# Ledger of designs, part 7: VH-VL binders against p86728

Target 1, 153 residues: p86728
Amino acid sequence: SNLQCKIAGGGELIPIRTPEYRAWVPLGEVGLNVSDSKVLIFAARSCFGAHILLQNNAEDFKNAVYEIVIGGMKNTRSGIRQCVGCKFDEWVKDKALNCRFFNYFWISWCGDEVWVGHGYRPPHNRILRYKYENQPVINAASVRSESDTYWAL
Below, E stands for the ipSAE of ESMFold2; O stands for the ipSAE of OpenDDE; V2 stands for 0.75 times the mean of E and O plus 0.25 times the DockQ between their complexes.

## First folded at step 4 (VH-VL; framework fv_ebrasodebart)

Design t6
Fold by ESMFold2-Fast, scan of step 4:
Structure t6 (fold): chain C 153 residues (1-153), chain A 120 residues (1-120), chain B 108 residues (1-108)
Amino acid sequence: as target 1 above (153 residues)
Amino acid sequence: QIQLVQSGAEVKKPGASVKVSCKASGYTFTSYGISWVRQAPGQGLEWMGWISAYNGNTNYAQKLQGRVTMTTDTSTSTAYMELRSLRSDDTAVYYCAREGYSEGWYFDYWGQGTLVTVSS
Amino acid sequence: QAVLTQPPSVSVSPGQTASITCSGDALPKQYAYWYQQKPGQSPVLVMYEDSERPSGIPERFSASNSGNTATLTISGTQAMDEADYYCQSADSSGDYVVFGGGTKLTVL
């Protein structure tokens, strides 16, 4: 479907940095509330390993709805999984990130599937799609990375 | 070069506590987790638990819950594992190991091991 | 409690292919990892995330994880490969690390 869904942040981008430290940065704590949203558009400059967590409960980093990895496996794969650090439920070969330049990405949970793509025009350039049976409501999101990463969220 | 250097061998009596150290060098200490794994003489590897060097969050093996404490000192890039109420079956080589880049549980660099002997 | 089952021992002649299996219920959802341990030494990571090989590990080492079984394969086995091999994964929740019981590889 081409339904229009609310994009998080109202179009303004918030700069965030996650150095190589593996701790989740809740987006709500840096001024981006995704609870009313169904689409997140962001940019990242990173050598590898940009992670986005979609959560039912903002305080629960362990039992999240999805972990989405952009440029995982040393910037060779992007994927979706229903647990942190487990096997991807869906993945694609993808050299998504760049150490020197920002690349745009979008994530949509509008409808009954989660979709991921390159660029800032959902649903263009979709690379991943996954359907979670009885998907929990997504009320929060967090980011972290495996390498020093600059975000615009 | 990446190194994990552990403290020396210990001999303890049943009921005592032991605290093993693991000094990291050659990488950004706070960017990786540290797991502790032990191995009784002639036996296999047994995971004891994990600590985040960034925020100090821990997760311990159920068998050791209540007896083990893991901590870090970021200023010295050192991880510690304290095991209390020692029993003879705690005799083992204790390893610290760095969590790799995968987000999953694997260990790309290991300390040299610390032999802890518990004898009466 | 999650369990990873390995054969206690595997024997091969030099130049033959060694195959070491690791089975467990969590393996369809969790990555498998492999370590080599020689007497008196610390374990060395030889394979990670099912099939990836660390820099410095010979190309004759390969691995897979399919269904409930992960397999480490050593092609053209050499005397220097004689060691204990441990598989490792996580339980189904991903919260706890689990090691297999280990396999002694003998090259005769």
Scores: ipSAE 0.208, ipTM 0.730, lowest interface PAE 4.1, mean pLDDT 87

Design t7
Fold by ESMFold2-Fast, scan of step 4:
Formats: sequence, structure tokens, C-alpha cells
Structure t7 (fold): chain C 153 residues (1-153), chain A 120 residues (1-120), chain B 108 residues (1-108)
Amino acid sequence: as target 1 above (153 residues)
Amino acid sequence: QIQLVQSGAEVKKPGASVKVSCKASGYTFTSYGISWVRQAPGQGLEWMGWISAYNGNTNYAQKLQGRVTMTTDTSTSTAYMELRSLRSDDTAVYYCAREGYSSGWSFDYWGQGTLVTVSS
Amino acid sequence: QAVLTQPPSVSVSPGQTASITCSGDALPKQYAYWYQQKPGQSPVLVMYEDSERPSGIPERFSASNSGNTATLTISGTQAMDEADYYCQSADSSGTYVVFGGGTKLTVL
């Protein structure tokens, strides 16, 4: 199949900062609507713990479709889970983030599963994939972090 | 130095309401959530709910839904918890706690506690 | 409706290993956290995300979470470790925080 998966945004990366944990920043509130998209490409500069929430509804942080963690456990693993803050359903050893430099990542929900990789060229350098049976439609996304994090989204 | 400083002890009659404050210092207030946890005399810890200091979103324990309201004032870095329609079994020490830097529900810094006594 | 079950008390002699269990149906999917509370004081986080130790907590403290049971282990137990210990997790959805009933650790 020739899937045409729209990348979120308009070619300009939006800078945002999440100082630390717990406060989800909805991407729609900072000018990035993912409702018509299937791929998110972003960069993050962080010592550890960059979290991306894929949501059916932008107002619902409780019943998220996926929480994707980049450089969790003090920048030692990245993983995917079907609930916020629970154990990973899939994870990999991954020193993904850097305190001093931006690293690029991509997330794809094009098709019937979610994929995560390093860099800005999906599907290159894929590190994670997960299929959620009866996956809800992803209409929104939010970010937060465990440490002071600078994003380009 | 990170601190959460709570308001002083309260004595209330059944049916009254109480509003406890929690003033944060030593960190960026809007970066963390605040949970409220209570402890009846000689009993265990009971979670009451959580508020985002960033956007004011709340999540309350089901048992307290309709009786509790949590708010923040970012200009003073203060969180508030109001409990209405007080009953004798609401007598407890009420704690505010900062949601920590782990990926789940962690409480890394706690206020000193506020004793609320509900008696006739 | 989620419940975390702890023994009400555990007693050990100084230098012995104390083991405090916490059982609940959500623990296979949700992280466990542990708090120490001394009389008249606020709780102190001693272990997080199943097995991680905060800065300042002695290496004698360790923890695990396997199956339906999380365990806090204190090796070489000292008199200063005497306290109430609470496990904490979340319901199966991760939406609501749940505390165990607490365990009084006595170091005789």
C-alpha cells in the first residue's frame, strides 16, 4: 500500500519549553494541530525524560492512546505505554537525549501501529513499534518532561 | 531549598467548609502538580486529588467528588484545597505534596501538614 | 476500587533484613512507590518507580515489583529505620492514586 502520511506542522518547528514534569502542554495550545496528521517529527534538548502523549481527545489526559517516553529512567531507555505513568508495554535501552544538544525524533501512527525512531526521516532508525488492538483515533498530542526540556515541534 | 508551607490548624463544626493553603518556594511553581493527601488520626494515607499548577486542570478522588475543590494562585505560588460539608470523619492531617520528577505518581516534597478537627 | 494490602507490622532485630510486602491487582501494570513516615512528621519518599532510590536515601533500601506484589527491603536494619512504611501505586487505568494501609516497622 502507498500510504500518504501527513507530517504535523507546516515546515517550521515551533519552540516550546517544559520546565519539569506533570504539567502536560497540549500541542494545540501552542499552535500545532495533529488531528489531520499521522507523523510527528520533533527535536528535544533534555538531560532525560521527554514524554509525548497521543490522545483521542485533547482534553482527556486520563485515557490517552499512548504515552511515549524518550530517554526515560534517567536517559537509559525509551518506551511506549497505553496509560500515563504505568509500566512500559514496549521499551528499549536508549540513551536518546542530550543535555547540551537537540536530537531529532519521529513518531508515526500511520497505519495500524505506532512507531518511534531517531532522526527526521521516518521510517529510518526505528527503535520502537507497538500495535494497540482496536486503537482509538489519535486527534491530539501533548508533551511534558521529567527534566527541564527544550522542544522544537 | 524546596519548601511547601501549609496554613495552620483549623477547628470546624459539621457542615462547615475548610480551605487549606500550601505555599511553594524554591522551584518553578507552574512546572509541577500538587496532590492533596490526608491522614486521619492513627490511620493511613488517603489521596484526595491533584491539580496542575500550569493550567489548573484537576483530578479528584471519586469518594470526594462534589465536596472538594482545588485551585492555585500562580502570583503567590500557592495551592488551595477546599473541602465542604464537613463530617466528623473528615478529621485528619491534610498534606500537600509536589508531584515529583519520576514518570508516574511520586510525591517528592511534602508540606508539614494541617490538622483539621471536625467536632460538635 | 483498587486496594493495596500491606502487613500491619513487621519486627526485626538491628542488623537484620526487613521485608515489607504490598499486594494489589494493578501492580503488574503500575509502578510502586514507598514512603517512610516517623511520628509527627510528613512522609518521605524512599523508593520510586519500583526499584529506584532517591538521592540521600541509604543504599540499604531496595525494592522490587513482580507479579501482584511489590516489596521494600531494608538490609542491615538500624534503629533509625523504625517508622511506618506506605506503598503507593495507581488503579489499573493510572488515573487514581492508591496507598497501602501502612506497615509499622519495629527494630527491637
Scores: ipSAE 0.276, ipTM 0.753, lowest interface PAE 3.1, mean pLDDT 88

Design t9
Fold by ESMFold2-Fast, scan of step 4:
Structure t9 (fold): chain C 153 residues (1-153), chain A 120 residues (1-120), chain B 108 residues (1-108)
Amino acid sequence: as target 1 above (153 residues)
Amino acid sequence: QIQLVQSGAEVKKPGASVKVSCKASGYTFTSYGISWVRQAPGQGLEWMGWISAYNGNTNYAQKLQGRVTMTTDTSTSTAYMELRSLRSDDTAVYYCAREGYSSGWGFDYWGQGTLVTVSS
Amino acid sequence: QAVLTQPPSVSVSPGQTASITCSGDALPKQYAYWYQQKPGQSPVLVMYEDSERPSGIPERFSASNSGNTATLTISGTQAMDEADYYCQSADSSGTYVVFGGGTKLTVL
């Protein structure tokens, strides 16, 4: 179970907003350190394009371990890629986000795979899974969005 | 109305430096990156580098590493590109362009261009 | 260093379909973008993320990216489409931006 791995944060979600931020917002700068964590549970209210970056180095926004896109391509697909902005390594049709209501999501990098799902109970409702041989250590995470997005992280 | 307005034409001697400005308006400056792209007379587009207006992080084209510096001033919503040790083959129109796409590198708005002439 | 190869020129008669290709080893992994540049003007983005069209760009413009080749297609080509067209992508790592050499489209 991925529940054996430590969940980021202290059980309280931190509210932030990315108003069409193409620039990455490091989670460490808003009080969430993921360096010893293997699971992130969060909520987002957004019309489309909620991006989560899992990083080996907190200062490196281009050569990240994973970029996870929730509701990309105008809220029509979600996907995982091993690089920022490149073609997806794994994706599914997914109208994941809602302009008016928060939806919950979880990301797990416990073990040698990254998993993504809907809801707040990993590993339930998994939508994506990708394995990276010799996955670098994930020490930091950042978020950005393609549209005005409210987060609870 | 989204606009990128660049500084005026420059004439420089070989060995000099030039600093071109790009003033952004009509959007949140810190939400987008700025790339610099040049074009020698009658030639194609050549990417020079990119800067984040959020944190100032830069990524320069390999062949310009050491000669180019990109900076931003958030208080004036202005990006700058300084090119040092100018040579005659640096004669070009220099463009700033907004980078705002989440998949790949895409430039949706461009400045009007700044002609830099390097002659002895 | 990554390279994107375009034909230097393409000629088409008014009303015919123009096809401009862009070949490079990174294209299976990286998205392609297309720009139109008329003499004395700044480039204008005409297609993004392989096949998407910005608002304001006529429906006769379309594009694809398959295998090692991205293609810009202009249907019912008009005299006003005469310009230089540049494809653009990134190197295989996604770190460095790469432009094609450009294609002069002549409508005659």
Scores: ipSAE 0.515, ipTM 0.828, lowest interface PAE 1.6, mean pLDDT 90

Design u1
Fold by ESMFold2-Fast, scan of step 4:
Structure u1 (fold): chain C 153 residues (1-153), chain A 122 residues (1-122), chain B 108 residues (1-108)
Amino acid sequence: as target 1 above (153 residues)
Amino acid sequence: QIQLVQSGAEVKKPGASVKVSCKASGYTFTSYGISWVRQAPGQGLEWMGWISAYNGNTNYAQKLQGRVTMTTDTSTSTAYMELRSLRSDDTAVYYCARDLYDFWSGYEFDYWGQGTLVTVSS
Amino acid sequence: QAVLTQPPSVSVSPGQTASITCSGDALPKQYAYWYQQKPGQSPVLVMYEDSERPSGIPERFSASNSGNTATLTISGTQAMDEADYYCQSADSSGTYVVFGGGTKLTVL
């Protein structure tokens, strides 16, 4: 095992809802601190468009390190980019989300790469990876969605 | 067949308000947004704002934020744009456009209405 | 705030390649889109997400976005391509739509 690859959270799932598609919900404000973690495992129930922001500072949504989009383009694509609304560095065809059921995902920023996958067993079912040679420290994370989304984080 | 049909031409006095409608057909109305774009005679395109037909959330151009209101009626698949305190320089053709806005690609206008001429004169 | 700059006009002979540029500081980070507008008609989307072509748009149309300049290229230009062309992107925050001033393409 790598000691730098700690999973966020204490095993209890924190329920979060994002009904406002433009408002970020900082995870620190709802009880999940990612500042000493390198892996996030979560579930989402959503028709489309689940967004996770990895940040250097929780109050700064402009100088984000990565935005990970799960089930974008009406639940047809997932991708990674280095700023909100910018061009994607990597993306894949992916019908990731489900309106009726929670689907599980993991994100790892352990080392100098960001990896994203389906399920709850990193690094299994990896769908995306991006290497950022001068990666800033990730101290915070936030979520938002394009449709009414229920999260377990 | 995807179609956006707008209301007819309007003539208004300075200080009045105008409300333009945009009736959508041929697709699931609540799956897309509607953006409004205007074009003054002989001039370029100017974005006015966007509304989600899903939840009614809006984003208005900064210069128009106090004067414009966008709404939808999902039962009739119709979007509306109301512009208040009209000036002569609001004279333009007003377009509605189906907006594929999502957090993936941003704003993209794939189908446009035929346009509504609004003339503001004394 | 953000500005997209296009040449006001471009002229080409039939069958030749037309190139229309669109420059702006946000383009390295934001997608570019292109619209064609003929006199008295509504705009028509001809290119999206920098380089993708909608179904129904001829293969003669292509586009790129490199550095701070997006380019629409029309090969084998035909009389029917004569129109105003507008580029569109967003400001650096991705919050507001920005249109270029438009380019009149003349095929003579």
Scores: ipSAE 0.163, ipTM 0.710, lowest interface PAE 3.6, mean pLDDT 88

Design u10
Fold by ESMFold2-Fast, scan of step 4:
Structure u10 (fold): chain C 153 residues (1-153), chain A 121 residues (1-121), chain B 108 residues (1-108)
Amino acid sequence: as target 1 above (153 residues)
Amino acid sequence: QIQLVQSGAEVKKPGASVKVSCKASGYTFTSYGISWVRQAPGQGLEWMGWISAYNGNTNYAQKLQGRVTMTTDTSTSTAYMELRSLRSDDTAVYYCAREGYSSGWYGMDVWGQGTLVTVSS
Amino acid sequence: QAVLTQPPSVSVSPGQTASITCSGDALPKQYAYWYQQKPGQSPVLVMYEDSERPSGIPERFSASNSGNTATLTISGTQAMDEADYYCQSADSSGTYVVFGGGTKLTVL
């Protein structure tokens, strides 16, 4: 159904900041519920390390479904992993972020694959794709960053 | 300056409980997790568990399940580790350590000075 | 439970290269970290995420992680490098932290 590939937030972007390292900010706590969505479009202004967690349970920050890292390893690669903080299952060389300007990104988990791309027009400019066998339902999402990051979510 | 300062040495009898404190300063306490690591005399490092200062979620080493409780007090930027039903082989230096902010998991970049807990009868 | 295996001791002469290995089944999937501990002191993080060096750690420290073996390399080893070295990673699920047994580095 159309709801299965629904964009979170209806295309409206909510400004938030993650100024500090390692603390997860649940998107539900800032007014963005992804429980019935399959696509997230966002923008970030950051020197490096913008992390998006796709979760089965909003309170579980360790055994999440996916951690997506944009501009990780000091803004040299972006990747997808099935565990928080482990080696990437898929990654690409990617200077994705900018300290001075917002860049747009999209994440899609429509079906049993996760796709990541640049821009605000999915599925254009896809950079990553990963398939998780027997993927749990994604009911929540959280963000954190390795450097001071401004988001529009 | 980022610092973790732990409570002083303790001497306990077998069967007692001990609660070690770890006061953080120089950074935003709720942005990082705290790991607890112990070291018996002449032995290596043993991970005990981790707590999120953000939401209080914990993850304990399997060997210590049922005997350890980790908590935080965000108003004082202090983490606590309580170990119950103490045995002589719990004699160790107990460390708190801040999880690293890198892209990885459970790396520990700042360590407390350690708290010696001696369990003897 | 996951295990990380290190040699108990490594000896080098001043100026030589020291190599300390850490082997474990989770290392192909999990990052390795290295800590230096001198007698009576807290551990100090010397390498993180396989090959990254914290600010303040001398350039003669380097590290790698390939296959199921992580390696800490100290080039031009100095007397001040004499210490116990511990590798650390996580189990294959990333749930539990695991330390290696430690390696005593002697510089004579």
Scores: ipSAE 0.437, ipTM 0.801, lowest interface PAE 1.9, mean pLDDT 88

Design u11
Fold by ESMFold2-Fast, scan of step 4:
Structure u11 (fold): chain C 153 residues (1-153), chain A 120 residues (1-120), chain B 108 residues (1-108)
Amino acid sequence: as target 1 above (153 residues)
Amino acid sequence: QIQLVQSGAEVKKPGASVKVSCKASGYTFTSYGISWVRQAPGQGLEWMGWISAYNGNTNYAQKLQGRVTMTTDTSTSTAYMELRSLRSDDTAVYYCAREGYFSGWYFDYWGQGTLVTVSS
Amino acid sequence: QAVLTQPPSVSVSPGQTASITCSGDALPKQYAYWYQQKPGQSPVLVMYEDSERPSGIPERFSASNSGNTATLTISGTQAMDEADYYCQSADSSGTYVVFGGGTKLTVL
């Protein structure tokens, strides 16, 4: 149904900045709750390395997570993994980010696959999809970055 | 510039505890983790554990569970590693290292090392 | 216990290519990293995320990670490259950091 694929937020985008340093910023602490959602649409302005963590538990950055990396490896690939910082389970060549301009992205965990795409109209411009055997229920999300990054979430 | 400066050499008796400090400068301390790595004379590198300067979460090597404690003081940008119940085979140079990734995947800046000698 | 296996020593003549291997069961899933350590000094990161070179590390350093084996390659080896080299990764779960036993590179 329509409720199964609900988009996070209510149409109001929340501005967040993460510096080049790698502390996770929990989205719940800045006013974005993803617990009732299956899709996240966001924008980022960054030279490289925008990371999104989908979490079963907001205080667990290790277990029952998906890490989505946009413009990793110095803005040369985007990928997804079911662990923080391990090798990607799926990745694509992708110069996704721009130092001067915001680009839009979407992530979907609706259904039994995780999907990632460019733009603000899921499922258009999908670049990644992967089906995990052990699919955690996603109740929280956090962001971090490898370079100074401005987000609209 | 980014720098990690460690406390000076220590000589301890078996059964004692040692607490080594690592003062960070040149970056936002709370944005990175600190790992501790030791090296016995003539031996290789051995990872001891990691601490998040953001929330104080720790992850210790299985061999050292129950003997090691890692802490941070964000007001002084300092990480600490305390090793208890010292044995002669704890004699080593102890390094702190800034972890580029939260879960201890690589170390981009290292302290100068602290020699801890355990003897009686 | 996760283990990374390196040869204890590798010898090359100046200008020759040195190859240092690192083998372990976690390497298909986890990135490899490489450190250079000279006597009395702290380790220095020379390669990260399998094949990336930090700023300031000479172009003659390169690396790969394929299957269960990561390899550090030093082309046109110089006397200054004489050092111990350590590979590093994580266990298969990504929970614990693991170092290889180290390889002494001799240039003579």
Scores: ipSAE 0.280, ipTM 0.744, lowest interface PAE 3.2, mean pLDDT 87

Design u2 (at its last look DockQ between E and O 0.56; V2 from the best seeds 0.00; counts 0 for: pae O 6.2 > 2)
Fold by ESMFold2-Fast, scan of step 4:
Order: structure tokens, then sequence, then C-alpha cells
Structure u2 (fold): chain C 153 residues (1-153), chain A 122 residues (1-122), chain B 108 residues (1-108)
């Protein structure tokens, strides 16, 4: 419903940086709580590989999660999968990221589908959507990247 | 042309260490990883681990952790694999392979070195 | 600790279709890769991401991954295809590479 489509964060975007590594940075630990939200709007400056993990539990990085990859495969694809490192349930050719400039993105888990798009006006410029029958309740989110990435969340 | 050229065959005694080299050419060395895969005589392929030529991050097979070390020298485009405390069952052909490892799809070995035979005998 | 199981050998006549299977619990969720190894030679990547073919690999090579089983198919099999074939998958839970035991393809 409309009443459940709250955007994460307040009046200001939180700047964070993730260098290339396999470690997740929990958004709760940098001041962004997504437990009451159904939409995340953010910006990223990166050459490739910006990863967002939507989690049922902040301590679980493998089960009951959705991984959204923006600019994967050296900035050639973006996709959604139901576990880290699994096959993608949906993906699209997408040169989403830029090494020099911030690009905006949004992710929505409002309702029974996960949607992803370019820009800062959901649901405009949607590039991905997938419906999961056994959708976990999203209480936390984390980010990581394949290259040195600057975020505004 | 893409090539991976490995060091020559070695014979070692049990308890010794061996260090195999893998010299890359024909591509930007720091844009790819190197995986090491071994094959005992008449047996199948066994993955040993991976190293990023970009930042030196490693991932080793669990049974070899503590015995294996992988390194790179970006100035010579060379990867190294050192295996310590050798046992007779470490006798194998050791391969290096260019690894297209990606967070998207995992490990993929598109070019392989010629192999290095390491014989461990008393 | 994922395991990939392949038949130890497959035999076909020249011109026939060879089918090599690879079974394991990782395959429903992970991409399969296939390597060809001829006697005394290094392995060669022949199929990647379940069904994609590298440049230079003949069109008679194809592959699929469905349920718990990945399959490498070689149509119009030639004597030059005689080799050991290995499947590979990524066990994302351990972040390790898993190879199948290998299948010896004999073309007689």
Amino acid sequence: as target 1 above (153 residues)
Amino acid sequence: QIQLVQSGAEVKKPGASVKVSCKASGYTFTSYGISWVRQAPGQGLEWMGWISAYNGNTNYAQKLQGRVTMTTDTSTSTAYMELRSLRSDDTAVYYCARDLYDFWSGYEFDYWGQGTLVTVSS
Amino acid sequence: QAVLTQPPSVSVSPGQTASITCSGDALPKQYAYWYQQKPGQSPVLVMYEDSERPSGIPERFSASNSGNTATLTISGTQAMDEADYYCQAWDSSTDYVVFGGGTKLTVL
C-alpha cells in the first residue's frame, strides 16, 4: 500500500566510502536505518560494481537477503538476486556508473516486488523488477563495492 | 597474444617448500586475478586459491590454508605460489590460470599456463 | 563443501552427439563452467556462465544448466574432441571453486 512506501533517511544524504573488498558496510552502523522504509534513494560515484544488500537481519549476509548489483561486470550490467553470489533472477545491460560523477539510483521493496531504477524519482526510469514469492521482511541494508566507491545515502 | 609462462619442473624432499612462478604477458596484469589449480598424476583438477593482481587480496582453499602463500610482482607481471611442508601427496602438475573473477559470476579461468611438475619424493 | 559428480567416461562414434553431465547441489543457484583437457596439455575453457561459448570454440559445443544438473553437449563429435572434460562451479557459501571429477570422452 501507499502508507508503507516510506523513503529511507531524512533531510540529508550521508556520505560514505567503500574501497574494493569483500566486506559489507552495514548502513545502520553509519547512521542510516532502513527498517521503517520501503524505498532507498542514493547516489554513487564509482568506475564499476556498486552492491546493495537488503537484509532481514543485519547479521545475516547470506540468507533471507536480496543483492542488487549496479554496474557489475566492469560497469556493463545491473541485476537482482536472492542470495549473494547466486545466479541473477533478473539483469539488464546497463552502463550505470561513472568514475568521475555521481549518478542517482533508487531501490524499492514496496509491495511484493523489488524494483530498481535510475534517478531520484521512483518509479521513473525503472530498469529492473522481480517478484519473490517468499519475500523476507527487510530490516537492514549494507553496501560494498568492487572498486573504490563514494556513496551519498 | 595472451600467455602465462611457468617456471620449470622441480623435485623436492618431504618437508621442503616449493615456489612456482607464472609470468603473464599480452594483457594488463593488474586487471585480472590469477588462480592456482593442481592435478595429481591421473587425477582431476583441484583449486588451490586465487590472488588479485590489482590489490593482492587472496582466497585460499581451506585444506591448504597455513601451507600456501600467493603473491604478485606487478613490475614483472609475475604471480607466485609457494607451498610449504611438502608431502608425497603434493606431487602434481601445478597450473596458474588467468581468473576473470567477478562478484557477478565468480571464478572463470580463460587462459592457463603450461603447468609445472612438482615431484615430492624421499 | 559442495560436490560435483560427473560420469567417469562417455563413448560416442564420430559424428554422433556426446552428452556429459555434472550434478550437484550448487548448480541450481550457481553458474557452471566447462574445461577441455587433452593428454599432456593444459585445460581450455570451452563453455562459461552455463551456456555461453568463448570466441574460437566450435559451434557444435553447447551447454545448459537446469535443476541439479549441468550438461555439456557436443554435436557432430570429431576425433579431435577426445579429451577429459571438467565442470566447475562456485560455492558462494564458502567462496571456493569446486571441480567435477572429470569425464573421459572417447570417440571411436
Scores: ipSAE 0.426, ipTM 0.782, lowest interface PAE 2.0, mean pLDDT 88
Fold by OpenDDE, look of step 8:
Structure u2 (fold): chain C 153 residues (1-153), chain A 122 residues (1-122), chain B 108 residues (1-108)
Amino acid sequence: as target 1 above (153 residues)
Amino acid sequence: QIQLVQSGAEVKKPGASVKVSCKASGYTFTSYGISWVRQAPGQGLEWMGWISAYNGNTNYAQKLQGRVTMTTDTSTSTAYMELRSLRSDDTAVYYCARDLYDFWSGYEFDYWGQGTLVTVSS
Amino acid sequence: QAVLTQPPSVSVSPGQTASITCSGDALPKQYAYWYQQKPGQSPVLVMYEDSERPSGIPERFSASNSGNTATLTISGTQAMDEADYYCQAWDSSTDYVVFGGGTKLTVL
């Protein structure tokens, strides 16, 4: 159960802005460590394309464990994939983001599954799931966006 | 309407350099990249590299490293491709294309220039 | 580096269905794009993300993927469809773009 896993984020808000489309912002740079957690709760104000990278190594952006895209394809899809720019393993039609307001999301990687949901209350409002082939080791996370995006962690 | 207009045909000697221009219009130039693709006579398409008109970042094909330089002039919305140390096998039609980076699916080229023939002969 | 392999030529009669394949080890993970190039003209994007058509591309054009093979299908092939067709993919590991060798489609 996602509720049995330690949560990163969801406490004191740490603001992050990603204005540049190709620049990853490691969450560790703002003092958020996910190495001991299995759930990440965050908020985003964005028109489209909020990307979250789950990493084994904080400095490795090419061999990420998973990339979660919220509000991709101009805020029409959300999905999970195992590498940057690769085909999505799972995706759904989803208008998840709002240009004007912060929407909350959660990502969990407890056990052998990745889950993504709307809101700040795992495991509620689940929208995506992907089962691991192997037990994932996630030590870091980073964010970037396709549009000017404000994050709250 | 989106257009990419390239410079005219070139005839060069081996060892010389050529610089092809590509003027973009109909869209925000600095919001995209420009890729260069060449095609030898009767042959297929060969990706040469791309440049971001946003930040000037470049990525060149490995076989052309050290011989090619891509640049942009944002004031004129023009991309340039310079190829040095020309040889006969560089004879080709050179295309510029708008480099559309789709965060969902990667890179695609949705608009192309008309092509520039570069002939290298002794 | 990644390689995409296409048959050099495909021939069909008008009204028949043409299939052009593109094989590569990267294709199970990377999306395929297709370009049409008519004689003396620049390439034109005809399919993206494996199976999506740009605006203005006829519905008779479709694409699919299975395993390491992407396929461009043209139903009800017309004389105007005679052209060279190229598949293209992006290698995320090298950040390089790769084209297939191209397929000449002849409408007999």
Scores: ipSAE 0.221, ipTM 0.762, lowest interface PAE 2.2, mean pLDDT 91
Fold by ESMFold2, look of step 8:
Structure u2 (fold): chain C 153 residues (1-153), chain A 122 residues (1-122), chain B 108 residues (1-108)
Amino acid sequence: as target 1 above (153 residues)
Amino acid sequence: QIQLVQSGAEVKKPGASVKVSCKASGYTFTSYGISWVRQAPGQGLEWMGWISAYNGNTNYAQKLQGRVTMTTDTSTSTAYMELRSLRSDDTAVYYCARDLYDFWSGYEFDYWGQGTLVTVSS
Amino acid sequence: QAVLTQPPSVSVSPGQTASITCSGDALPKQYAYWYQQKPGQSPVLVMYEDSERPSGIPERFSASNSGNTATLTISGTQAMDEADYYCQAWDSSTDYVVFGGGTKLTVL
């Protein structure tokens, strides 16, 4: 890691499966606490549509959130938006996911921007950045997916 | 050449069921969804629901929940919509449409079938 | 439940620019889509993702989405453009489709 901020988790990665496309899985409920951290590194094995929500608290799906979508639009785009299901503030063409293999990603809210990248060595391979005026208070994260997805967090 | 070809017009009595077919050609059927949209005489468009040909997931309009079933047969590239317990106000043209549904931007109906008139009368 | 409101009708002379509005509180956060329906025919997608034009749709069709209002614009309007026009957006909180009530464009 080349970022100067604390990375969430540590130790062995937590396996999660998201077969349901509407339900969020709060990471705190599976033992991953992000409240003292500014960086999340994870892996996903998925055909498309891996969604990560950064939240002020675990029940906040409307305010003070950032939704990161990896491999959206059937694995052709990745992006950052400031509410669940709204227009993206930043996005790129990105064929990020693989149905058969895990790929690594990272998300950082360290400093004055939200960053997203490929791999497990932030800030290398950054693909997205979004500058906020005031640093958000992120105390929780949740995941869901549009296709059957295996996560390692 | 992308086409959606629907089954022919039907006349039904109240309380009966109808099943409309929609045969797709010219694209990879399992990569998209199918939405069903109906239009009563002189009225606007009403979305009925969506089905993914990829995995069979469905989402039905609240008004029709419990009365509608949407299915696909991937071996024939055909979608089906069944509406049960028909009422006279179910008289409409029923369209199938190819749907680029995604959690990124929602629903988009880029190709439409020719429509199937279903008349419900005593 | 989100609502999209369109004027019931718009009239223009041939060669004029027609504007069809679609208003709703969902539009600042959602893409707008536009469909054309001629009498006895199926709807046809004419604009997608606010301002994108499908291949085969004439360049005189354009669209925008700003604030609470999406607008379909037809420049150099022709008699063949006479049709009903529907806007559509996503209500992402319910995951339902919202259609506008439709606008009849008359070219006199």
Scores: ipSAE 0.550, ipTM 0.855, lowest interface PAE 1.8, mean pLDDT 91
ESMFold2, look of step 7: ipSAE 0.458; ipTM 0.819
ESMFold2 (binder alone), look of step 7: mean pLDDT 93; pTM 0.951
OpenDDE, look of step 7: ipSAE 0.022; ipTM 0.652
ESMFold2 (binder alone), look of step 8: mean pLDDT 93; pTM 0.953
ESMFold2, look of step 10: ipSAE 0.430; ipTM 0.818
ESMFold2 (binder alone), look of step 10: mean pLDDT 93; pTM 0.950
OpenDDE, look of step 10: ipSAE 0.018; ipTM 0.627

